VH-VL binders against Gonadal protein gdl (gdl). Designs and how they scored, part 45

Target 1, 194 residues: Gonadal protein gdl (gdl), of Drosophila melanogaster (Fruit fly) (p22468)
Amino acid sequence: MADIPATSEGSANTSEAVVEYQQPTPEFLQRKIYFLVDQLRTYHSELPENLQTRISYDLLTELANCVLNDGIFVIVKALMELQHETERHLIKIRMQAENEYEIEVAEWRSKIKDPEELRHILGLMKIKHTKKLHESDTKIIEILDQKVNDQQSTLQKAGVPGFYVTENPKEIKIQMFLLDFILRLSRLKYEPGK
Short names: E, the ipSAE of ESMFold2; O, the ipSAE of OpenDDE; V2, 0.75 times the mean of E and O plus 0.25 times the DockQ between their complexes.

## First folded at step 20 (VH-VL; framework fv_firastotug)

Design q6 (from u1 with heavy chain R31K K108R; at its last look DockQ between E and O 0.58; V2 from the best seeds 0.71)
Fold by ESMFold2, look of step 20:
Structure q6 (fold): chain C 194 residues (1-194), chain A 124 residues (1-124), chain B 108 residues (1-108)
Amino acid sequence: as target 1 above (194 residues)
Amino acid sequence: EVQLVESGGGLVQPGGSLRLSCAASGFTFSKGSYMSWIRQAPGKGLEWLARIDWDDDKYYSTSLKSRLTISRDNSKNTLYLQLNSLRAEDTAVYYCARGTVYWMEGYRYYFDSWGQGTLVTVSS
Amino acid sequence: DIQLTQSPSSLSASVGDRVTITCRASQSVSSSYLAWYQQKPGKAPKLLIYDASNRATGIPSRFSGSGSGTDFTLTISSLQPEDFATYYCQQYSKWPLTFGQGTKVEIK
């Protein structure tokens, strides 16, 4: 987001249109890479030591080169929007289940006047609700896990260093830090000298 | 919705030990959740003590690490803090706190859910 | 470690007043990874603001955050009676995470 994209200059002639882009100079790209690497090394130095040893300086350099491509930030933003949409939908489904339970409890309270019978029925309802929530949560976890898998694959195919399909919690944690680094870079504004 | 309930506080003698519990209810939707213990002495500010990440990595305050052990029992959905060699200055309310991050947003260590706290009093 | 110093340590204000609380870091808080918490008497802290300026879910619009680098601000645009509380900043850019010492806001 803070990146300075390549400048374009359009030129249209007779029966064809030629788009002329202002290509970044090698000096501009070199300065931008140094800036990005410096930022990534700062983020890396802020981590606990055990995480610093798991993220190599070579990987940081590969990330800096990877995000010189403006398209990577666009891809990451699109994936984030899809993840948020999915999560909002799943939360609404779970909230509906809780609301249905509350309504059901209220209905039993209005129908059953014997306190002992009511307590027994509400106990059975709690067990049923707990089981229903467990089954719903299991499905929600499966959907979220598949989304993570899909996005790991997408990032891998886009050539983002450090991404591959994995279910290993320690590897996923590293990938989440790499995503954090990418997102922090995407919010920077690079302003070269005049 | 995540709810956190601490227990196990109370009066303890100097040099004693205590195990605090934090029962979590609700469900996390992401693989990035982390839990911390944070304490607050009477009339004082917040002091971070320990953190356990979803991958079971553990982190401790450097000044207290020899006297604290953080652990988790996933079968009970419960977080623990073992406090050893207690001193008067350990008198505080102890909170458990949780952060939940979405995978695409990366890891950031702020706390969106807090328990009500449990009081630990260390006195003779 | 990044030390956070809040100013003022305490203040008194009337309902309807604009209140500003400052959090100053001993070194730059990269990417503005700073949160604000509200703690009412006898209650646990509650997250108000994350990433310096984003309101947490359910937080009234009268709360706003701003700042970058070493200087951060929490603003309450029109103080309400329920805003009597102590406010804490917390950074999470550099491990270990750290809290400010707190700012007590008293109504009246």
Scores: ipSAE 0.769, ipTM 0.895, lowest interface PAE 0.8, mean pLDDT 85
Fold by OpenDDE, look of step 20:
Structure q6 (fold): chain C 194 residues (1-194), chain A 124 residues (1-124), chain B 108 residues (1-108)
Amino acid sequence: as target 1 above (194 residues)
Amino acid sequence: EVQLVESGGGLVQPGGSLRLSCAASGFTFSKGSYMSWIRQAPGKGLEWLARIDWDDDKYYSTSLKSRLTISRDNSKNTLYLQLNSLRAEDTAVYYCARGTVYWMEGYRYYFDSWGQGTLVTVSS
Amino acid sequence: DIQLTQSPSSLSASVGDRVTITCRASQSVSSSYLAWYQQKPGKAPKLLIYDASNRATGIPSRFSGSGSGTDFTLTISSLQPEDFATYYCQQYSKWPLTFGQGTKVEIK
């Protein structure tokens, strides 16, 4: 009865190096804010004068503070991707409708030999198609408008300054510039000491 | 398909005025587009002249601002350009161009669609 | 105003050649807000590249854009017969919008 020595399985203490997410120092954050504000002021200065007057420096400062949280960039990016997908889908639908019309026209041209009859049929088809496209376009606009409202609401709830649900073209335009600024900032790498 | 068709070009005398039209099809001017006029003198580069946004904001080249008027008729889906006090240097092909504005992409002032252009010749 | 200077003003190349066109801005073009256009004789310009490096819809992969700040480049990896044209850069970072003077690509 040979005593098989119990091999002591050495418990490899995998010290999970708790990467202490060192919270950025207040000084680091302050410098980053100054950098962001400076960038935003630069973007602001590039706008036409009539648009500069509609975006206050206070709003830019609030925006800089807001984007200190990288989560805002993630949200905006996700919304942008969703918007792109929606737009692509809608464009495809419209293109398909157009293509179907062209196919139908070609079929009629192949079937009808009398020029007067063909002209009449094609005329009716064009009227019908025009109406269908108009209806389709109206629906597309409605869908897109709803998406804008949803995204406005999302950004507002996320605490992004300057965002609220609105149908006013002038206000929407300002929000579009704010989105542009956020997207531009998201592409920047803040390097301390440069 | 997006189509832009310029018209109104021709021979004009110095000191006169031109009025150009751009008939647009395949899209509406409302919501998400801006329209511009750009000209090209014979054998020269491109020069931006004026823009009208979907919210009816208008922008002009600084050098030509006093002579230019951009407008649109949404019911006709037509863009217009008025240029007054014509000079020989205003001889060019005039293009209408569209840019698309996407809600989440911000304003990108490049031109994705162009008309064929209309020639304006200013000569005595 | 931001002035854009293209180099060269003209070049001669053969089918299959790699062609590089540069566009230098007098000031920094923020966020790479630069576009490239192709124009054939008697035709309107056609958008090739936007935001310095994004190909427009339907543009062949042989066209590529790069650059940032003041220096931008359009590259045609393998020149095709249909690519003989004039190319323009355009900035949309600052008002007014400005174009380069153009680069004519001619057949050798």
Scores: ipSAE 0.727, ipTM 0.874, lowest interface PAE 0.8, mean pLDDT 92
ESMFold2 (binder alone), look of step 20: mean pLDDT 88; pTM 0.916

## First folded at step 21 (VH-VL; framework fv_firastotug)

Design s1 (from q2 with light chain R55L A56E; at its last look DockQ between E and O 0.61; V2 from the best seeds 0.71)
Fold by OpenDDE, look of step 21:
Structure s1 (fold): chain C 194 residues (1-194), chain A 124 residues (1-124), chain B 108 residues (1-108)
Amino acid sequence: as target 1 above (194 residues)
Amino acid sequence: EVQLVESGGGLVQPGGSLRLSCAASGFTFSRGHYMSWIRQAPGKGLEWLARIDWDDDKYYSTSLKSRLTISRDNSKNTLYLQLNSLRAEDTAVYYCARGTVYWMEGYKYYFDSWGQGTLVTVSS
Amino acid sequence: DIQLTQSPSSLSASVGDRVTITCRASQSVSSSYLAWYQQKPGKAPKLLIYDASNLETGIPSRFSGSGSGTDFTLTISSLQPEDFATYYCQQYSKWPLTFGQGTKVEIK
């Protein structure tokens, strides 16, 4: 009866290095803000003059402060994904309508042998299809407009400067540029000391 | 299907004016789109001339700004370009082009749809 | 203005060849806001690539774009007979919009 020595399994104390999320120093934050503002000014300078006058440096500074927290980038990205999904869905619906028309046309072509009769039927179908497509497009626009409003509201509630619910195309345009700026900033890596 | 059809090209005398039209179908360019005019001289590259946005903002090439006018008629879904004080160097195929602006996709001014172009020849 | 310089200005290639066209910007093109177009003789330009690397819907996968900053590349992995055309890069980072001078791809 050979005494198999109990190999003491050394409890590897995996000291979970609590990566103390060291709160960024005020100096670090200040430098990051300057970096962000500088980037925003660069983006601003790339705009036509008429748009430059519509986006103030104060707004850019506010935006820089707002995006200092990565949370805003997460929100904007999530909204973007949702928007893309919605758009893809709407495009599919429209494509389906178009495909159905093509299928129907093909069926009529197979069934109708008289060219005059076929021409007449296809003419009527085209009119009907055009109307249907127009109605579909109108609905698509309505849905998209509502999504824009919802996202405006979300961004406003998140405290993103320059965002509010509006249907004014000129105001929406400014918001689109702000979104562009946020998205561009989100792709940058801030490296301290560079 | 998206279609852009340019018209108004032809032979024009130096010092004259041209007025081009671009009839758009398959979409409404006053919403979610911007429209541009781009020209191409024979055997040369592409030159952007002017743009009109959905909010009626107008932008022009710096070199041609004083001679160009871009406009649209929403009721006709038609884009227009006027170019004054024509020179031999203005001989080109003139294209209308569409760009699409998407909410949440950023500032993207590329052209997804083009007309077949209309030739303008400036000659005495 | 951002000047775009394409290289080469022209090239001769055979069907099946890998073709690479470069586009260099005089200054950095922000966010890779660069597009590529194909133009066949007597035809309008056709969008191939947007945002430097995104393939336009309906464009064959043999086309690809890459690059950032000042240097961008269009690649055709295997040249097809229908690909003999002139190719243009275009930036939309800064106003005014500008195009490269074009690269003509000819049959060898």
Scores: ipSAE 0.703, ipTM 0.858, lowest interface PAE 0.8, mean pLDDT 92
Fold by ESMFold2, look of step 21:
Structure s1 (fold): chain C 194 residues (1-194), chain A 124 residues (1-124), chain B 108 residues (1-108)
Amino acid sequence: as target 1 above (194 residues)
Amino acid sequence: EVQLVESGGGLVQPGGSLRLSCAASGFTFSRGHYMSWIRQAPGKGLEWLARIDWDDDKYYSTSLKSRLTISRDNSKNTLYLQLNSLRAEDTAVYYCARGTVYWMEGYKYYFDSWGQGTLVTVSS
Amino acid sequence: DIQLTQSPSSLSASVGDRVTITCRASQSVSSSYLAWYQQKPGKAPKLLIYDASNLETGIPSRFSGSGSGTDFTLTISSLQPEDFATYYCQQYSKWPLTFGQGTKVEIK
C-alpha cells in the first residue's frame, strides 16, 4: 500500500558503467564474488578447526552470493538494532530489581540496632533476592530465545543461507558466526580492481 | 553486580595437581556467555589457557592441552580448571574471565569481567 | 598465531600528559578485533576498549583507541593519577586469541 519510488531519476547524464542502478558487467560481478569469497575464507580460516569443519566452503559461496547486492546488510543491521533494543530493556528491568534490593538493605540497616537480628533479616532478604533474580533471569532467557527464533525465521525468509529455526545450541553458535561474517563484510567498501 | 571469585590455589610440589574453582554471581552460565582461564606469572604478561563456550565446546592452549581440563557446573554456577603435572613455570595468578556474546553480533572473544585471581605456587 | 608487540615496554609520564601506546601485530588483525585492558598492581585486568575503538561502558572518555591492520594505538588524552597502570592489547580475530606483552605507565 505504501508507494515505493523508482530509481530512474539519476540516469540522464551518467554513463551506464557509472550509474549504480544500471546492471553491472559480468566481470564486475565475478570480481565482487571473488572478493567476498576471499574475505569469507579468511574469516573461516581464523576459526578453530572444529568450527571450520562445521562451516563448509559451499556455505561460504552461498553467503557471498546472498550479499552481492547490499539489501541483506540492511536487513541484518536492522535486526541487530532490534536485538540491542530488546537487550537494553531487559538489562534495565534487572537493574531495577537490584536497586530495589539495595534500597531495602539500606532501610533495614538504619532501622535495626541489634546486630544479630539485622544479620538474620539481611540473610533472609538475600535468599529472597537471589530467588527473584533467578526467576527474572529465566524469563529474560525465554524472551531472548524467542527473539532468536523470530530472527532465524526472518533471515530464512530473506534467503540468507545457513539460517533456519533451531533450538540446538551448537547450530545456533554456527548461525552466530555466519552473522559475524555478514557484519564484517558489511563494514567493507568494495572498490573494483583488475 | 557481576562477580567472579577464584579459589583452590596454593603451594604445590612439582608433578602435583590442583583443581581451581570460580564461583560466579550476578549472572548464570547460559546462552550468551563464555568462560575462560587466563594466567599471569609474577612480573609477566597474560596467557590464555582454556575456554568453555555456552554450548559446552572446550578449547585449550596448544602447549598446555594435555595438562588442563576446563569444566563447569551450571547448577552451582561454578567454573573449574584442573591442573596436572605442575611445573615451576606454572607458578602464576590464575584468573577466571567472562565474555558476553550477543546473537546478532556473533562471538567475539574478549573479556568483560575478571575475578581477582588465585595464586598457584609450584615449588619444592 | 598472531603475535602482538607493544611499544614502549614502559614509560614515565606526569599527570596531564598525553600518552600513546602502540600495539603491532605480526599479521593483519582482520576487522580490527582488538581490545585494550588496564591492570593495576595486584588487581585483575579491566576492559577499556573493544573492536579497536569502542569505549567500554563506564570507561572515561580520555581513553581512546584507533588503528587497523597491523597497527593499533591506545591514547590517554590527559593522564590522571588513577591511570598509572600496565596496559595490554589482545586480538580476537584469529584463533587462538593472544595478548601483547604489556606497557607499564609510571609516575614521573
Scores: ipSAE 0.775, ipTM 0.905, lowest interface PAE 0.7, mean pLDDT 87
ESMFold2 (binder alone), look of step 21: mean pLDDT 89; pTM 0.923

Design s2 (from q1 with light chain R55L A56E; at its last look DockQ between E and O 0.67; V2 from the best seeds 0.72)
Fold by ESMFold2, look of step 21:
Structure s2 (fold): chain C 194 residues (1-194), chain A 124 residues (1-124), chain B 108 residues (1-108)
Amino acid sequence: as target 1 above (194 residues)
Amino acid sequence: EVQLVESGGGLVQPGGSLRLSCAASGFTFSRGNYMSWIRQAPGKGLEWLARIDWDDDKYYSTSLKSRLTISRDNSKNTLYLQLNSLRAEDTAVYYCARGTVYWMEGYKYYFDSWGQGTLVTVSS
Amino acid sequence: DIQLTQSPSSLSASVGDRVTITCRASQSVSSSYLAWYQQKPGKAPKLLIYDASNLETGIPSRFSGSGSGTDFTLTISSLQPEDFATYYCQQYSKWPLTFGQGTKVEIK
């Protein structure tokens, strides 16, 4: 997803060698911020009333200003990809633990032929596995929480309004809605003059 | 593995009350989850009833708000729905459903896990 | 409230057929926040598609979704015996969330 560069001129292009970057005009930026604010007001109006009061119109205007240059969209998409890679890694770790349990259960099934003795051993293995899985899941949650903290800090340092490090569920929920708004904006095609 | 198991359904007379339970396993209510109750009358479609979010905010279907109470007990990983002033049209299978979002994907309200439901019959 | 109307309400089809189900919204579903569910008789609904076109993990690739604004479709490219079910759309862009009335796909 990319912003539309502002250009008012058609001209023959040189074929080589000098890299020159041009900025959007102030008029383009003004039109873009009006468009972004209108979109954010729509998203805001779609929320339940109690959530609407938690996200101010001033915050929406600040958000529109911060995403004008598309740099924030690049950061948010990069953080999202990093989160997905972390999630895949954690899933593999959990799958490995399940595979090890299934191997151990199969080993005991082949070793113990008495049905009552086998039932007792498998019961103990189930308790052991359940405890190991709980401990693994606790560590997974801690890793994911640290990622949320890191990403809150990254977004705050990048100047995205409404982001700061917090563990308060009500505040995290609001930040999730702000992220939703940013992601929805990042998927829009802005066409000046429409 | 995520599992949701509803219980507490049964036969109730009109005007009665019933408390439904949804036992959750494979996840906890405390992280990036929201839970809903959704019902389906015999031969009919799906009707959303109530939602409780991670931050404990509660939302109800507008027409049913006065007759429903959603709650949860995080220590038991159990979701509840209190049904009051039951009428014949409340006869339905009641599902609990989970929505899961990871922090970077936004807070979206679609349901990735469902229980098998519990039948409530209101009969005179 | 956004009302979702599915068409057709029911259809009959044969194994191997291409099936298209439409979900029309009374207002624009912003950002295409629309999901599709499959429900077999006596069972709970199962998520197929989210955000109009994203296939849920474990769902066969013969299922696809498309659309934006007020018009959305679910397509089954080659109907299988296990696909005879009722299909629901659901929007989550505007509070309160709402479901379509369902489309029953039956054997011809």
Scores: ipSAE 0.755, ipTM 0.893, lowest interface PAE 0.7, mean pLDDT 86
Fold by OpenDDE, look of step 21:
Formats: structure tokens, C-alpha cells, sequence
Structure s2 (fold): chain C 194 residues (1-194), chain A 124 residues (1-124), chain B 108 residues (1-108)
């Protein structure tokens, strides 16, 4: 009866390195703000003069402060994804409508042998299809406009400067540039000391 | 399908003016689009001339700003370019081009659709 | 203005060849706001790549774009007969919009 020595399973104390989320120092935050503002000023300077006058340095500074929280990038990215999904869906619907028309045209071509009759039928189909597409496009626009308003509201509620619900094309344009700036900033890696 | 059809090209005398049209179909450029004119001299590269945005903002090349006018008629879905004080160097194929603006993607000024172009020849 | 210099200005290649075209900017192109176009003789330019690396819908996967800052590249992994054309880069980072001088890809 050979005594099999109990191999002492050494309890590997997995010291979970509590990555102490060291709160960024005020100095670190300040430097990051300066970096972000500098980037925003660069983006601003790339705009045409008429748009530069519409986006103030104060707004850029506010935006820099706002995006210090990575949460804003997450929100904007999430909204972007949702927007893309919506657009893809709407495009798909439109494409289906077009495909259905093509299929129908092909069917009529196979069934109708008289050229005059076929021409007449295809003419009527084209009119009907054009109307249907126009209606579809109108609905698509409405859906997209509503989506924009919803996203404006979301960004406003999130405290992103320059965002509010508006139908004014010029104001929407400014917001689009602000979104561009946020997205551009989100791709940057701030490295302290570089 | 998006279609752009330029017209108005031809032979023009030096010092004259050209007026080009671009008929757009398959989209409405008053919403979410920007339109541009780009020209190409024979055997040369592409030169951006002017842009009009969906909010009616207009932009011009620095060198031609004083001679160029871009405009549109939304009711006709037609883009226009006027170029005054024509010179031999203005001989080119003139293209209208479209870019699409996406709400969450920012302003990206590349051109996804082009017309076939219209030739303008400036000669005495 | 941002000047874009393409290299080479022309090249001769055979069907099946890997073709690489470079576009160098005189200053940094922010956010890789660079597009590539193909132009065939007597035709309008066609968009190939946007945002330096995004393939336009309907463009064959043999086309690819890369680069950032001042240096950008268009690659055709296997040249096809229909790819003999002139290629242009275009930046949209800063006004005015500018194009490269073009690279002509010719049949060897």
C-alpha cells in the first residue's frame, strides 16, 4: 500500500492586480484638454472661412471639455451605428421595390407577345413604379429627418455643446461638423509626453 | 439610379462667358448632397472649381473665384456653372459631380457620382 | 493648398501584375480624407476608394487603399484588362479640394 504523497496544490494566490483606476491627475486632464483644443483648432482651421465664423473657439473649448469623458465617444459611435443600420434598412427597402419592378417587367415581357400591347403595359408600369418610388423616397426622408431630430435630442441631453433639435439646414450643417470633429478626436490616442 | 448630365459646352471666344448646366436625376440635391464642378484640360489632371452645398453655401477655387458662379434650381434639379472672361486655358471637359453627406459621418468631400462631362473649347 | 504628388506618373504592367501607386501630400491629410479615382479614356472619373482605405460599393476587391498623414497608396493586387486607366488621388481634408496629377497605367 504505497502512500501516494498528497501533492500540496500550491494555492496560486492570483493577486488580482486591482488595476487601481488612478483617477487622472488635474495636470493630466489639463494637458489632455490642451491637446484636444489644439486638435479642434486644427480641424477648425481646415474649414472654409464662412464656416469658421460660425463655430466659435468657445464652442471648441466646450467640446474639448465635453469629450474628456470617453462616454461621449461611446454615445456618438452608438448613434452612428444606429444611423447606419437605419440607412441600410431603408436602402434595402428601396432596392426591393426596384427589384420587384424589374421582376414584374420581365414577367410581362415573357407573357405578352404583341409589341404594342407590351409597350403600353410597360408604360403604365413605369408610371406606377415612378409614383411608388416617389412615395417611398418621401417616407424615407421623413424617417431620416425624425432620426436626426432624435439624435440631436440625445446629444443635447448628453450635454454635447452645439447640439439641439433643429430643422435649419445651416444649423444642422454645423452640428454635422461638430460630429465630424468628435469622431476625429475619438480616433486619436492621447499619449502624455509626446 | 443617379444620373448627371452636363450640357452647354461648345466653342467660345476668348473674353466670352460659358454657362453650363447639369441635370440631376435619381436624387434631390437640396437634401444631404453637395454638388461640384470639376474640369479637366486635354491630357491634364482634374481641377476642382466650385461647390454648392445642400444649405446653399457656395465655395470656389481661389484662382477662379472672381470669374465663377455656381448656382442651382431646385425645381428643375439642375446645377449651373458660369465662368466669365474665358481664356484659352479654360479649354477643358467640365464635369458635374455629386457627394453625399451623411448625418453621422461628417462632411466628406469626395465624389461618388459624375456626369459624362461637357467639352468647352475657348478659341478665336 | 495641399499639393498631391503621385508616383509614378506612368507605369507599364501586364495583366496579373501587382500595381502600386503612391500619393504624397505636401502636408498632413487629416483623418485620412483621401479618395482614389479611376478614369478611362473619354470617360468620367469613377470613385474607387474613400477615406484612404474604404472600398466604394461595386468596386472589385483587388483594389485597396492604405496610408495616413502624407503618404497614401493605391494597390491593385492583380491587374485586369479593364484596369488600364489613369488613377487620381484627391484630398478633402482642407480647402480647396485638390487632386494628384494622375498615374497612367498602361499595358506592357
Amino acid sequence: as target 1 above (194 residues)
Amino acid sequence: EVQLVESGGGLVQPGGSLRLSCAASGFTFSRGNYMSWIRQAPGKGLEWLARIDWDDDKYYSTSLKSRLTISRDNSKNTLYLQLNSLRAEDTAVYYCARGTVYWMEGYKYYFDSWGQGTLVTVSS
Amino acid sequence: DIQLTQSPSSLSASVGDRVTITCRASQSVSSSYLAWYQQKPGKAPKLLIYDASNLETGIPSRFSGSGSGTDFTLTISSLQPEDFATYYCQQYSKWPLTFGQGTKVEIK
Scores: ipSAE 0.703, ipTM 0.861, lowest interface PAE 0.8, mean pLDDT 91
ESMFold2 (binder alone), look of step 21: mean pLDDT 89; pTM 0.921

Design s3 (from s1 with heavy chain K108R; at its last look DockQ between E and O 0.59; V2 from the best seeds 0.69)
Fold by ESMFold2, look of step 21:
Parts: C-alpha cells; sequence; structure tokens
Structure s3 (fold): chain C 194 residues (1-194), chain A 124 residues (1-124), chain B 108 residues (1-108)
C-alpha cells in the first residue's frame, strides 16, 4: 500500500481519526478500485471492437482487484527488466556477426587485385552472411519465445487474470493488451478524493 | 540494417487498380512487429490507410475500406496494398511503415521505421 | 475518433531560436500515447518522440516533448539548419490512430 500514513497514535485506540492516518482504510481501497476500473474501461473502449469483445468487463474488474496492492506491479517491472537484459544480449550477438562480415569483406578487398574476381568473391561472401544472419535471427526468435513462455507462466502463478501459457498469436496479442493496461495503471498517481 | 522498400507505383487512369509492394529486410515479420500503409498527397499531411498485425488481424480506414486490401507474404518478407477503383484524390506518395512491440512493454501503435515511398499518380 | 489540431500550421524561425509546436486533441489522449515525427521535403517521416516525452534513440537532445490529456508540445531548444521541416503529431491511445495536420517550420 503506497499511501499508508504514519501517526503518533497507537493502534490500540479505534478512533476514526487514528484509522484514517495509519493504514489504508476499506473506504480508500474501495475508491481505488473504482478509479482503477474506470481507467480500465476507458482503455478498453479505445480498442477496436473485435478486441473489445475478447476482453470482458469481468476481466477488467479482476485486473483492478489484482493490482490493488503493489505486488503485481513489482513483478511486472522485474519481468520487464529481465526482458530488456535478454534483448540487449541478443542484439550484441547480432552486431558481432555484422562486424565479422565487414572485417571479412575488408580483408578480401585488400587481397584480391582483379576487379572481376573480387566481385565474384564478395558475392559469395554476401550469400554466406545472409545465411548466417538468418540462422542467428532464428535462434534469437526461439530465445525470445521461450522468455515469453516463462513470463506467461510466472504471471499465471502470480494470479494475474488472463495469463496462461499459449503459442496462439491471437491469444498472445490479448495478453499484450492486458500487459499494456497493467503498465498504464502502474504509471498513475492515485490521490484519495480526486 | 532495417530497410523498407516500396514499389509498384506509377501512372494509372481513374477507375484503375494497382498493387503496391513493400520489401522488408533486416527483420522478419514476427510477433514483435506490425505493418501499416500511410499516404501523403502532394503538399498535404499524412493519412493512415491500413494496418496488419503479426497475428494477421487487419484494420482499415473507414473511408477507404471498400477499395483497399492489405496483405503480407511471410515467405517473401513482403507487405502488399491492393488499391482499387482509383480516383484523382488517391494521387499520393504511399509509405509502408513498421512498428515494434515488446512483449512486456505492451502495444503502442507508433512507427519506428518508414520506407521512402512510391508515387501513385491517378490522371486521365 | 480523436482529431489532432496542430498550432501553428506554419512558422518562420531563425537558427538558434527556441521553437514550440502544439498538438491539441479533441478528446483526452489516454496515458499520453502520442508521438512526434519530423519530415523533410521529399523524405519519409522520422520518429522523434514517443509516449509524449520519450526521446527516440539517435534523436538530438534539443528535441523534447511534454503534455498530457488534450494538450501536447514539441520543443526544439535551439533550432539548427537541419531542423527546417514539417512536424506531425500522432495519437495511438484510441482506435483508429490519427495524425495532426502538420506544422511547417521555415527559414526566416
Amino acid sequence: as target 1 above (194 residues)
Amino acid sequence: EVQLVESGGGLVQPGGSLRLSCAASGFTFSRGHYMSWIRQAPGKGLEWLARIDWDDDKYYSTSLKSRLTISRDNSKNTLYLQLNSLRAEDTAVYYCARGTVYWMEGYRYYFDSWGQGTLVTVSS
Amino acid sequence: DIQLTQSPSSLSASVGDRVTITCRASQSVSSSYLAWYQQKPGKAPKLLIYDASNLETGIPSRFSGSGSGTDFTLTISSLQPEDFATYYCQQYSKWPLTFGQGTKVEIK
């Protein structure tokens, strides 16, 4: 609970003033739920109609309850950081392959004096490089797909509504919109009475 | 290096048809990308026409829906736009554009890469 | 649909000037899902700013964006010769996505 106030009064007294300053009250949580649901309904209404029918209002209410405390936002942020680290690593691998190609081309340009022979050799090097990039990109996609699978499982085990392991692209797309909704909620500053 | 190269533009008479192509290189059509066609009439602003998502869902501008078909061929890494019943008002540069989505970052439909465009001229 | 109106439609400025372009939406743009593009004559648009205020990789830091709700701005803190171009805003919070009409920045 991000908005828990501090007070000098002990919890042994049940005065209404002390309760308001110490812990999130049931009234605070109820107002927060209504605020979150209102935001989610706005996001939902902004979708194309075919996507609106696939994301029910019940699911929006479940999402609001799921993120009422900060635990799910912490998990989603941690998963996002792990994805970014993985992506940086994979980009470096691909950049290394491009650099090796450029070095090899430069070496051939320095070795071969006949322009026609050089053109033929560079053509063969281009074919080899294209094949290597295709193989590298295939491996990168497989690694990223495994990460998605693992993160679906993590979110499902954490109790986030609408998440389960799937390879169906239409279902993954819905899950990505649910992640978008969660991320947009995580950026909001909620103030009581407003 | 990511590149998008449009082709298939040219001079067409009113009522005619064209098929525009967008050859992609440096990436493959996959979960992480969506593609759009956007046009710009001479001296005018940008007009979004159509989008195809990586799951093959297709979306069209309402005013042009009946005259456009977006498609892709993943084996050729190529995006297409079929333009039918062309009018003088369709004279424009037609761009293909790419958006990238990241699983944990959610969907945001802005365009990080654009081709240089292909000119379609409709005149009689 | 969210209509985006840019102001001014054109402006004249000198190298070194601070330039501000506004984009006003007919409805709130949820979560500030708004991008800015630069387009030079005869060239494709180039992404500058996404999510209202995030600078795209490789874009000079003299470009900045701000705003929320219905009012957004693009600022060029010190205009350079290569910045004379047309600038477009685009929202992606509500389907369908839409562009502003553009703001042409010309040499004075």
Scores: ipSAE 0.756, ipTM 0.894, lowest interface PAE 0.8, mean pLDDT 86
Fold by OpenDDE, look of step 21:
Structure s3 (fold): chain C 194 residues (1-194), chain A 124 residues (1-124), chain B 108 residues (1-108)
Amino acid sequence: as target 1 above (194 residues)
Amino acid sequence: EVQLVESGGGLVQPGGSLRLSCAASGFTFSRGHYMSWIRQAPGKGLEWLARIDWDDDKYYSTSLKSRLTISRDNSKNTLYLQLNSLRAEDTAVYYCARGTVYWMEGYRYYFDSWGQGTLVTVSS
Amino acid sequence: DIQLTQSPSSLSASVGDRVTITCRASQSVSSSYLAWYQQKPGKAPKLLIYDASNLETGIPSRFSGSGSGTDFTLTISSLQPEDFATYYCQQYSKWPLTFGQGTKVEIK
């Protein structure tokens, strides 16, 4: 009965190196802000003059400060994904309506042998289809407008400068550029010391 | 289906003016779209001329700004271009083109739809 | 203005060939805001690629775009008979919008 010595499994204390998320130094943050502002100024300079006058440097500075936290990028990305999903869905619905029309046309072509009768039927179908598409398009626009308003509100609540609920096309346009700027910034990698 | 149909082309005398129309169907260009005029001289490349946005902002090529006017009639879903003080160098096919702007898609001004163009010939 | 220079200005190729067209910008094109168009004789341009690499809906997968900054490329992996045309790049990073001078792809 040979006593097999119990090999003491040394508990490897995996010291989980708590990567202390060292809070970025004030100097680091300042440099990052300058970098972001410089990028925003570059984007701003690419705009037509009439739009440049509508987006102030102060607003750009505020935006830079706002996006200093990666949380804003996450929010904007999530909103973008939601928007894309909505748009894809709406496009699909419209495409289905078009496809149904084509199927119906094909069926009538198979059933009706008299050319004059067929022409008449197809003419009526086209009118009906056009009306249906117009109604569909109107609904699509309404849905999209509501989504824009919801996103404006979300961004406003998140403290993103320049965002507020509005239906004014000129104001919406400015917000679209601000969104573009945020999205562009989100793709940049800030490297300290370069 | 999206359709753009240009009209108003033809023979014009130097120093004259042209007025082109682009009838749009299958969409409303006053919402979510911008419209542009682009021309192509015979055997040459493409030249952007003017744009009108959904908020009625107008943009022009720097070189032609003084001679160009872009406008639209929303009730007719029709785009217009006026070019004054015509020169031989203005001989081209003139295209109307659509760009689509999406919320949250960024600043993307490419042209997804084009008309077949209308030929303008400036000759004595 | 951003000037776009395409290379080559023309090329001859056979059906099945890999074709590569380059577009060089005089300055950096932000966010890869570059599009590619195909134009056949007597026809309007047709959008192929947007945002440097996104294939437009309905465009065959043999077309692809790549590049960033100042250098962009359109590739046709296997040239088809219907692909003999002139190709244009276009930037939309900065106003005014500008096009390349075009690259004519001809049958060899």
Scores: ipSAE 0.696, ipTM 0.852, lowest interface PAE 0.8, mean pLDDT 92
ESMFold2 (binder alone), look of step 21: mean pLDDT 89; pTM 0.922

